# Ledger of designs, part 33: VHH binders against Tryptophan synthase alpha chain (trpA)

Target 1, 293 residues: Tryptophan synthase alpha chain (trpA), of Haloarcula marismortui (q5v140)
Amino acid sequence: MGLERAFADEPAFVPYLAAGDPNYEASLEYVEALARGGADVIELGLPFSEPIAEGKTIQNAIVRSLEAGMTPDRFFQFVEDLDVDVPLVCMTYYNLIYQYGEGDSESRSDSENASGETASQGPRPFVEKAAAVGIEGLVVPDLPGEEAGPLRTACDEFDLDLVFIVAPTTKGDRLERMLEQVSGYVYVQARLGVTGAREDVDDATEDSLARLSDWDVPKAVGFGIKTGAHAERIVSAGADGIIVGSALVDIVAEGHENGDSTDAVADRLEAKARELKEGALRGAAERPQPERT
Key: E = the ipSAE of ESMFold2; O = the ipSAE of OpenDDE; V2 = 0.75 times the mean of E and O plus 0.25 times the DockQ between their complexes.

## First folded at step 16 (VHH; framework vhh_7b2m_4)

Design k03 (from c04 with S27Y Y109H; at its last look DockQ between E and O 0.46; V2 from the best seeds 0.00; counts 0 for: pae O 3.0 > 2)
Fold by ESMFold2, look of step 16:
Structure k03 (fold): chain B 293 residues (1-293), chain A 120 residues (1-120)
Amino acid sequence: as target 1 above (293 residues)
Amino acid sequence: EVQLVESGGGLVQAGGSLRLSCAASGYTFSDNHMGWYRQAPGKQRVVVAVITSGGDTKYSNSVKGRFTISRDNAKNTVYLQMNSLKPEDTAVYYCARTYYGDYFTLYDHWGQGTQVTVSS
């Protein structure tokens, strides 16, 4: 049934949190709070070492999770420990996926010695494990569509969706190849600037969605969304859903810095999730309804 | 067609220096971030240094104080000056063009890599 089901009846709200931020047990509660607040899909970040390439909010979240002991194997256990009934998506980077299952040894692998011996150490072990624990899709920000074949093959074998990110620089043959590989939904980043709320979000969103109008995969917009009003404008402009990360990560960060209880932070996450989902619903109500029959 | 081409790799003795370049072509240089990454044999590709469009830099702990990333927007080029090289710096070095997303870094394009080998 795939992740597209989350977009079928109403606009989807797709929150993100870094798994294990600020620690394993609190993070479980936070993800569950997002589900209570109306999440339709939850994206879980699998932290990776030295996140210096990330913006500060996300860098700090990943560092908190890593310092609390998160690893790929603990991430899979985290997914098994979650008590939610909405689809889960793993967000991480391709070299982590590819190298999963290489073991902790520095030893050479014979699978690297033969030309054309793709996937013997490739992404399959990661994808198999992700499927086994109930992950339904992957978001891989560093994987261009023309290089996605091995991951697409593994995802097809284990029935995972592969979600790609489309930005204004994603165009021409590259965009076409990416959309041939995408399933579930597409992450639309309508602008390339800084994160955060932007006063021109409607125009950038409309332009990005128009570029994608020939493909019927759900289009979820994810940049700078912090409020129900932002969500409303994005969906009113034609998005099939909204993806929100940094605004929620900020709530976790603030709670941690202030020493707030897990319950208090979870309540704030649930309330923010509800605000965002309600905003998306308002935006959908503003769109012209297609004529029936 | 976007292309990133790394150059400047080679064999060098421990304590020596190298300067890597990453030339971007096939587009007008714009508001992007750039980074250098490396992959040692049998290891995952890991970040070395990043530079934002505004010129802010960050370095992995393993290279702080020894490596300097810089960019020349007029030449669409990013550089990595590597000083005080150690055998553990031996790797294939890749550059990447990146942009911030809401909760991730979008890697718009990767280079093909240049080998750096540091002997004792």
Scores: ipSAE 0.635, ipTM 0.803, lowest interface PAE 1.4, mean pLDDT 85
Fold by OpenDDE, look of step 16:
Structure k03 (fold): chain B 293 residues (1-293), chain A 120 residues (1-120)
Amino acid sequence: as target 1 above (293 residues)
Amino acid sequence: EVQLVESGGGLVQAGGSLRLSCAASGYTFSDNHMGWYRQAPGKQRVVVAVITSGGDTKYSNSVKGRFTISRDNAKNTVYLQMNSLKPEDTAVYYCARTYYGDYFTLYDHWGQGTQVTVSS
């Protein structure tokens, strides 16, 4: 069963952490704490050397992870070392995925295609390895739907889901192309209203979800969610799940900066996860039950 | 309708300079972040530089110290000053409106791009 199962019974809580932040051992504990806290799917960031596309909080996490020695290979080991019963999703950039296979081709001398160009194996080697270590899906923020074909094919081959991110501005043909290739769930990026008022959040979420209403895929909303109350609002607006990154990464960052013990930070992460999940559940309870006609 | 139109590309010798422009329309330019991408032949499109609505800038490692992204809100234009160009900078350059998510940045590309060719 794909990642969709995580959304089947109740709204899903989908936390994000950078793998290996601030170090390998602590990061394992932190991910496991999120699982204990009620995570339904955990997104693990595979750091890329050029974290230009991330917010400051995530960028700092990526830098810490990289400084601590995180690599694609260590990332896969990290996944194997995790003791969680929660589906894992790898979040990384397409270039890293694509390049992963090129490093192995230097060792396989023999398939010189006649034109001397080492035929890039594309994303397949990465996807194969991801599947082998137990990753169930990929989030590739910089991959446009139009270019997702090779990755989609590889994901299909190894039964991985390909989660797409839908921006507030993603509409029309572009949205359709993306949604035609999506599996597992959709990351719905919502915009905060100008006032930050509840109404603005609700409206923005509703609008974003309305664009996707015709598609039978779970909609997980990322909206800078920091509290259970935020989670409740988002889910009450119709989200099938919540995606939370920065609020959790900030806990890790603060702990690191303060020199807190791994256990103390893990406890805070677990507590925050519980808060967020409970908020999501409250939001679901507030949804008008369709009148069973 | 949101539109982005890139310009300023061309052929330049190694060590030379180019200035790319991207004219934006159809939205409140000043409230949005902007970015430049490039796509080399046979390679994936990659982010080169980003500028926030507040004017903060970020660069890829490959262009740090050589490229400068800037914006003119009065003209609804984002620029990429490219100095000390190298053959490896040869690519189609694209302008994109940028959105910051919770833990990633999304880019929308609306332009056709502008070709930059750096000869050795």
Scores: ipSAE 0.098, ipTM 0.544, lowest interface PAE 3.0, mean pLDDT 87
ESMFold2 (binder alone), look of step 16: mean pLDDT 83; pTM 0.850

Design k04 (from c04 with N32A; at its last look DockQ between E and O 0.74; V2 from the best seeds 0.59)
Fold by OpenDDE, look of step 16:
Structure k04 (fold): chain B 293 residues (1-293), chain A 120 residues (1-120)
Amino acid sequence: as target 1 above (293 residues)
Amino acid sequence: EVQLVESGGGLVQAGGSLRLSCAASGSTFSDAHMGWYRQAPGKQRVVVAVITSGGDTKYSNSVKGRFTISRDNAKNTVYLQMNSLKPEDTAVYYCARTYYGDYFTLYDYWGQGTQVTVSS
């Protein structure tokens, strides 16, 4: 069963951390703490070399991870070293996925196809390795649905899910193309209402979910969720799960900046995870039960 | 529907300059982050420069000091001034509208691209 299983019984809590932030050993503890805290799926960020398009919080996390020596190979080792019973998802950019296979081609001298162009193996080598180390899905934020074919094919070959992100502005044919390729769950990005009012958040969430209502895929919503109360609101609005990144990354960042012990930061992450999961569960309880006709 | 239309590409000699423009349709330009990306032959699309809705700019290491991204909100246009062009800069350049997610960048719209060729 794919990542969909994580959404089957109750709303899923999907935390994100950058792998190897602020270092390899601490990051392992932090991910494990999230699992203990009630994570249903954990998204692990594979750092990339130029996170110039990312928010500051994530940029800093990625930089810390890179400075600590995170690489794709170390990332896969990191996944293997994790002691968690929670499905793991790799989040990274397509360029990194695609380039992973090019490094191995130097060792395979023999298949010089006649035209001297080292035929890029595409995303397949990365996906194969990801599957081998126990990753169950990929999130690739910069991959358009229209270009996702090779990755989708590789994911199918190795039984990985391909999670897509749906923006509030993603509509029509583009949305359909994306959803035709999605498996596991869909990341639903909602805009926080300008007013920050509860009603605005609810409406935006509802609208975003309504666009996806015809698709039989779990909808995990990410809106800068920071508290259990926020999680509750999101799930009460109809989300099948919540995705939380920045709030957790900030805990790591703060701990690092303050020189807090790994254990102290892990405890905070675990507590935050519990808060968020409990919020999600409360939200589910508030949903009008469909009248059993 | 938002449309992005790139222009200004062409053939230029090494050391030369080009200025790319991306005209965005729609009313939400000022609130969006804009970026330039490029895709070299046989390579994947990579970020070149980003400008936030607030006007903050970031550049890839390969173009830092040579390229300048800017925007004109009144014209719904983002620009990429490319100076000291190198053959390695040869690529299709794409404009994108982006938003910061919780922990990722969302790419909302892409242009069709404009070819930039830098000859030795």
Scores: ipSAE 0.330, ipTM 0.682, lowest interface PAE 1.9, mean pLDDT 87
Fold by ESMFold2, look of step 16:
Structure k04 (fold): chain B 293 residues (1-293), chain A 120 residues (1-120)
Amino acid sequence: as target 1 above (293 residues)
Amino acid sequence: EVQLVESGGGLVQAGGSLRLSCAASGSTFSDAHMGWYRQAPGKQRVVVAVITSGGDTKYSNSVKGRFTISRDNAKNTVYLQMNSLKPEDTAVYYCARTYYGDYFTLYDYWGQGTQVTVSS
């Protein structure tokens, strides 16, 4: 329930980075730079083995982090080492959440709440640890709403939000069941594939938001936002926030490839974050006013 | 709405072969990526093989060299040819239609799964 607060007064800027890209120490500075630049929530990707289904930019980011030694336990330490005030959200896939519980439990035993062992298998050990280190929500792109019950239960127990992704094909019963499980915010992906004219961004966003108008959960839109002008148009179209990933991951990747210092890359991330947040603020100021009389 | 239906599973001796099919109905998937995933009893679902909309393929290390993914966009069907099967390949196999999100794989639809059992 806590993540909704980030959307309460102004449009939220929600950046993403793969945790530990290109290495542990640099990544800490990059996440902190995004916070200085105006992030309202930060999504941290927990890298996982065999990222063969990801797009190239993200696959390379995950590989850099894994080769630098990132693991689920190191990810939790990374979260503890961060010095930021904004809410943190873990983005990962359900297999890794479940696998964490398998590795940390043997047979079922009498267990303690809060810090004790969970009965064998399932998502609870991961969620308990995430809560303990200060993570406030999860994004799990491969988990359908109808299968989310065990994770929802664990998240309810430890007060984590569970964020779902809504796409143009998310309709009817699928949409309804997903929205029964969602908390915090919903990730709106307004477009699919590589087809369609880029000029239709406002229409796709407005259509997606109209489909969700009956639900009060904040709607954060993410589909390749790269500039303050993109952020401005999306928020002007009605979004409660913007989610930006690949554009920031590209900055990290380019700095790494060029051999740039950590400070130089952090400065570029902070500047891009400010551009995006300022764009979102302009978009909110441009919204049509409701007729009052 | 969209439905993915797997077929071709069954019981097979170790060293044998099976060919799985996944047929999509309710829309064209030529702009989508497709993948095969598997879930062994008591385990969670893991990636086996993926094929992009452009036909590029990637495989998990556990199946590389033994499995081949392919697609026929005219039939809205994706295939998994499984050779040199091992008991560890025993699982329910699922297909999925996916797209790239900005920084994740968007899992649009999952199939209902088909059982593959490999005798030792």
Scores: ipSAE 0.737, ipTM 0.860, lowest interface PAE 1.0, mean pLDDT 87
ESMFold2 (binder alone), look of step 16: mean pLDDT 80; pTM 0.821

Design k05 (from c04 with L106I; at its last look DockQ between E and O 0.71; V2 from the best seeds 0.00; counts 0 for: unsure alone 62.3 < 65)
Fold by OpenDDE, look of step 17:
Structure k05 (fold): chain B 293 residues (1-293), chain A 120 residues (1-120)
Amino acid sequence: as target 1 above (293 residues)
Amino acid sequence: EVQLVESGGGLVQAGGSLRLSCAASGSTFSDNHMGWYRQAPGKQRVVVAVITSGGDTKYSNSVKGRFTISRDNAKNTVYLQMNSLKPEDTAVYYCARTYYGDYFTIYDYWGQGTQVTVSS
């Protein structure tokens, strides 16, 4: 069973961290802390070398990870070194996925195909390795649905899920193309209304979910969720899960800046994870139970 | 539906200059970040430059000091001034409208791309 199993019984909590932030050993502890805190799926960011398109918080996390020596190979080792029973999802840019196989071809001296152009093997080598180390899904934010064919094919070959991000502006044919290829769950991103008012959040969540109501895939909502109360609202509005990144990355960042011990930061992450998961569960309890007919 | 249309690409000699334009249609331009991306032959799309809704600019290391991204909100257009072009800059250049998600950039719309070829 794919990642969908994480959504079967109760709302799923899906935390995100940048792998290797602020270093390899601490990051292992942090991910494990999230698992202890009640994560149902953990998204691990594989850092890209030039995260100039990212927000400051995430950019800094990526930079720390890179400075600490994170690479695709170390990322896969990181996954193997994790002691968690929670499904893992890799989040990274498509260029890293696609280029992964090109590096292995240099070590295989012998198959000089005559034309000297190391034919890119596409995303398959990355997906194969990801599967081998126990990753169960991919999130590739910069990959359009229209271009996802090769990755989808590779994911199918190795039984990985391909999670798609649905923005509030994603509509029509574009949305359909994404949803036709999605497996595991869909990342539903909702814009917080300009007012940040509770009503606006609820409405935005409902609207976003309504747009996807005809699709039989779990809907995990990410809205800059910071608290259990936020999680509760989102799940009460009908979300099958919550995705949380910045709140957790901020904990890591603050700990790093303050020189806090790994254990102290891990405890904070675990506590936050518990808060968020409990919020999600409260939200589910508030849903009108379908009348058992 | 928002459409992004790139223009200004072409063939240029090494050391030459090009100015790319990306015109956005149909929605609020000013509230979004814009970026230029490129895809070289046999490679994947990579970020070249980004400009935030606030006007802050960032560049990839490969183009820093040579390229300049700018925007005209009144015209719903983002520009990429490319100076001192190199053969390595040969690619299809794409415009994207983006915004910050919780912990990642959301790529809202892509243009169809414009070919830039730099000859030695």
Scores: ipSAE 0.615, ipTM 0.809, lowest interface PAE 0.8, mean pLDDT 90
Fold by ESMFold2, look of step 16:
Structure k05 (fold): chain B 293 residues (1-293), chain A 120 residues (1-120)
Amino acid sequence: as target 1 above (293 residues)
Amino acid sequence: EVQLVESGGGLVQAGGSLRLSCAASGSTFSDNHMGWYRQAPGKQRVVVAVITSGGDTKYSNSVKGRFTISRDNAKNTVYLQMNSLKPEDTAVYYCARTYYGDYFTIYDYWGQGTQVTVSS
């Protein structure tokens, strides 16, 4: 059973960090701190070269990681170097996935070995490598569901889950096509508009979850969650889990700017993770249980 | 349902200019961010330029100084002024409506694309 297992017994806490932020060795400690704090799945951002479409907090995190030398191959080594017993999910953009194997002809295609030409197999080389190092799922925000077939095929071959993002405007045929491609869990963005807005999140969460009630895939909600109280409200509103990124990335960024030791930042991440997980558990205790037939 | 329709593509000589337009329908335009992306033959889509709901702009390194993104909220339209075009700019250009998520960008809608071909 894939990533769904992380949601089976209790609400899942799913933190995100950009891998390699602010550097390789510190980032290993930070991810391991999130696991100690109660993470059920960890999403690792694989930095990409031009993060100009991201908000400033995330753009800066990606830039710090890239300037410290993160590459796709170092990311795969990073995953192998992690000492965690937590499913890992890679979050990145489709162009990086697609181009991973370009410029390397070794054992890529038997028909091209003697010719010396470079061969590409689309997303398959990336997915194969991700599976080999222990990645269990992918989040690819810029890939529309109707274009996800080649990636879905590769993920099926190597037993990776493909996680999609559902927004309030994702509905009708678009929603159905997306859900035909998703596995593991669904990232639910319950509200659009300005980033960081937290008003009305529980009402929007309930509405979004109602639209997904016909699909038995875990629904993880991520939107400006910073505290255990936020996590409690979101899970109380019906979420199967919470996804938290920018609040944790901010802890890393502040520690780096202030010159704090790796241990001090890791301790703060572990404490914040524990607060968030405990909040999610409180929210679950408040939920009415759905009737089964 | 939101639709994004690009226009203004075509064939131009290197050094020339084009102005792309992306008209948005079926929703309020001013609350979202917009971007231009391009897909060269045999490649995947990559970012070209973005403009926030507040009008702040960013550009990929390959187009910085040559391209200008702008928006007209009254007309629900985003533009890409493309100057000093190079054969490497040959691609299908897509517009996208986006929002910031917690730690990634939400790609809400994509346009159908418009072809730009730059001859040497």
Scores: ipSAE 0.726, ipTM 0.875, lowest interface PAE 1.2, mean pLDDT 86
ESMFold2 (binder alone), look of step 16: mean pLDDT 80; pTM 0.819
OpenDDE, look of step 16: ipSAE 0.572; ipTM 0.788
ESMFold2, look of step 17: ipSAE 0.697; ipTM 0.864
ESMFold2 (binder alone), look of step 17: mean pLDDT 79; pTM 0.812

Design k06 (from e05 with D31E S56D; at its last look DockQ between E and O 0.66; V2 from the best seeds 0.00; counts 0 for: pae O 2.7 > 2)
Fold by OpenDDE, look of step 16:
Structure k06 (fold): chain B 293 residues (1-293), chain A 120 residues (1-120)
Amino acid sequence: as target 1 above (293 residues)
Amino acid sequence: EVQLVESGGGLVQAGGSLRLSCAASGFTFSEAHVGWYRQAPGKQRVVVAVITSGGDTKYSRSVKGRFTISRDNAKNTVYLQMNSLKPEDTAVYYCARTYYGDYFTLYDHWGQGTQVTVSS
């Protein structure tokens, strides 16, 4: 069963962490703490070498992970070493996915196609390895729908879901192209209104969800969610789930900066996860039940 | 309609310079982050430089010290000054509008690209 199962009964909580932040062992504990806290799907960030376009918080997390020795191979090992019963999703950028197979081709001398160009195997080697270690889906923020064909094909071959991010600006043909290829769930990126008022959040969420109303795919909203109350509002607005990254990454970062024990940080992550999940559940309870006509 | 139009590409000798331009329209330019990306033959698109709406600049390691990204909000244009060009800089260069997600960068619009060829 695909990642859709995580959304079937109740709103899903989808946390994100950078894998290997601040180190391999602590990161395992942190991910497991999120699972204990009620995560329904966990997004694991595979750090890439040049996070120059990332926000500061995420950039720092990625840098810490890289400095601690995270690599694609270590990432896959990390996934295997995790003790969780929660579906795992890899979040990374397309370049890393695409390049993963090129390193192995130097060892396979034999398939010199006649033109001497080592035909890039594309994203397939990465997807195959991801599937083999138990990853069930991919989030690739820099992959446009128009270029997603090879990755979609590979994901289909190995039964991975391909989660797409729908921005508030994603409309028309572009949106359709993405939604035609999406599986598992869609990341709905919402923008906070200028006032940060409840009304603004609700309206923005509703508007974003309304664009996707005709598509039979779970809508998980990422909106800089930091609290259970915020989660509640988002789910009450119609979201099938919540995606939370920065708030959790900040907990890791703060713990690292303060020199807190792994256990202490894990406890905070677990508590935050519980708060967020409980908020999501409250939001679902507030939804007007369709009058059973 | 959002549009990004790259220009300024061409053939240049190693050690030479080019200045690329990305003309933006259809959105509030001053509020957007813009990045330059490049795609070499047979490779995937990679980030080269980013400039935030606030004017902060970041560069990939490969171009740091050689390339400069800048913006002119009055002209809705982002520039990439490329100095000390190398053959390995040969690529199609793209500009993209970017926004920060919760834990990722969203690339929501790309230009058509401009070819940069650096000869040895």
Scores: ipSAE 0.580, ipTM 0.800, lowest interface PAE 0.8, mean pLDDT 89
Fold by ESMFold2, look of step 17:
Structure k06 (fold): chain B 293 residues (1-293), chain A 120 residues (1-120)
Amino acid sequence: as target 1 above (293 residues)
Amino acid sequence: EVQLVESGGGLVQAGGSLRLSCAASGFTFSEAHVGWYRQAPGKQRVVVAVITSGGDTKYSRSVKGRFTISRDNAKNTVYLQMNSLKPEDTAVYYCARTYYGDYFTLYDHWGQGTQVTVSS
């Protein structure tokens, strides 16, 4: 019941930013601004090299962070340097998690563990360090359920949630197995492409939530949410929360391109966060309270 | 059901060429992004080249200028033309169907892979 607590009293607003975009110090301020604006959980992207498969907005954010010096060890320090009261979730790819455990011992965290032999391999060293610095969950978009066992085991050992992504193509026994293994919340991506009109998002969201109605885990919906009105519609359709990334990353990117001060960008992020959270609250007021655990 | 089947791998001399194919079925191919990934012995699976649904291409630094990714939507197939092959290109090559999430790439399905071995 770790991360699901963030969904207990009202719809959750779950923003994402790439950690260290455009640089370490500004990024701390931006994440803290999202918390002031009403974030209930914050997802932090741990940048990885060669983000050529990402969409353009995210590619550019990752490149800015990497060029400013972000590394896995700097990311863990970044988490320790944050002054926020909300749960933090790390979003990254399994290749980076696994590689952290295969490096030289000097590249590992200073955390001590009686099982020194296990600290030299697999996903466990990453998960141990993440827990030690206060991360409460992981989102790993490239990890198929069939290969999730080692990470699930490490997360169970250190009491971290493992958040899975459910898309329209997640069906049958694959869907059932994911939902039996998910913890914290589930990321619902209601559509895969950009082939429909904007109004189709409401129907796809309702269909996705109906597919998941038998599982008692918070359902947070993401993709394409930019305004309080979008958040309102998604929550009124039944979502337990909203996840927003690219709209916030765009604010950071615009501020950087224009040479705006850190304070000005932080103020815009806080205002957008407030708009989104208030939209989610309006959506909840338009429907009966959802059932929870 | 969704299927991705790689083919075209084999043993080749350094400096040679191979063309890999990824045959896709069970989904709307033209709306998906597709990429080639590789896993060398003892290493993690890493991106090689990607092609978006709109036809835009990107390459890892290690293969840019030597490899070309392309797609044929009429045949539901993605190709990887590999020229000027080097021993460090030795790996199992996988294709993957991907979609953009809001701030991540969803790796929805992976093929079983095809072995490429480049001898010195």
Scores: ipSAE 0.660, ipTM 0.838, lowest interface PAE 1.5, mean pLDDT 86
ESMFold2, look of step 16: ipSAE 0.655; ipTM 0.850
ESMFold2 (binder alone), look of step 16: mean pLDDT 83; pTM 0.847
ESMFold2 (binder alone), look of step 17: mean pLDDT 83; pTM 0.848
OpenDDE, look of step 17: ipSAE 0.134; ipTM 0.574

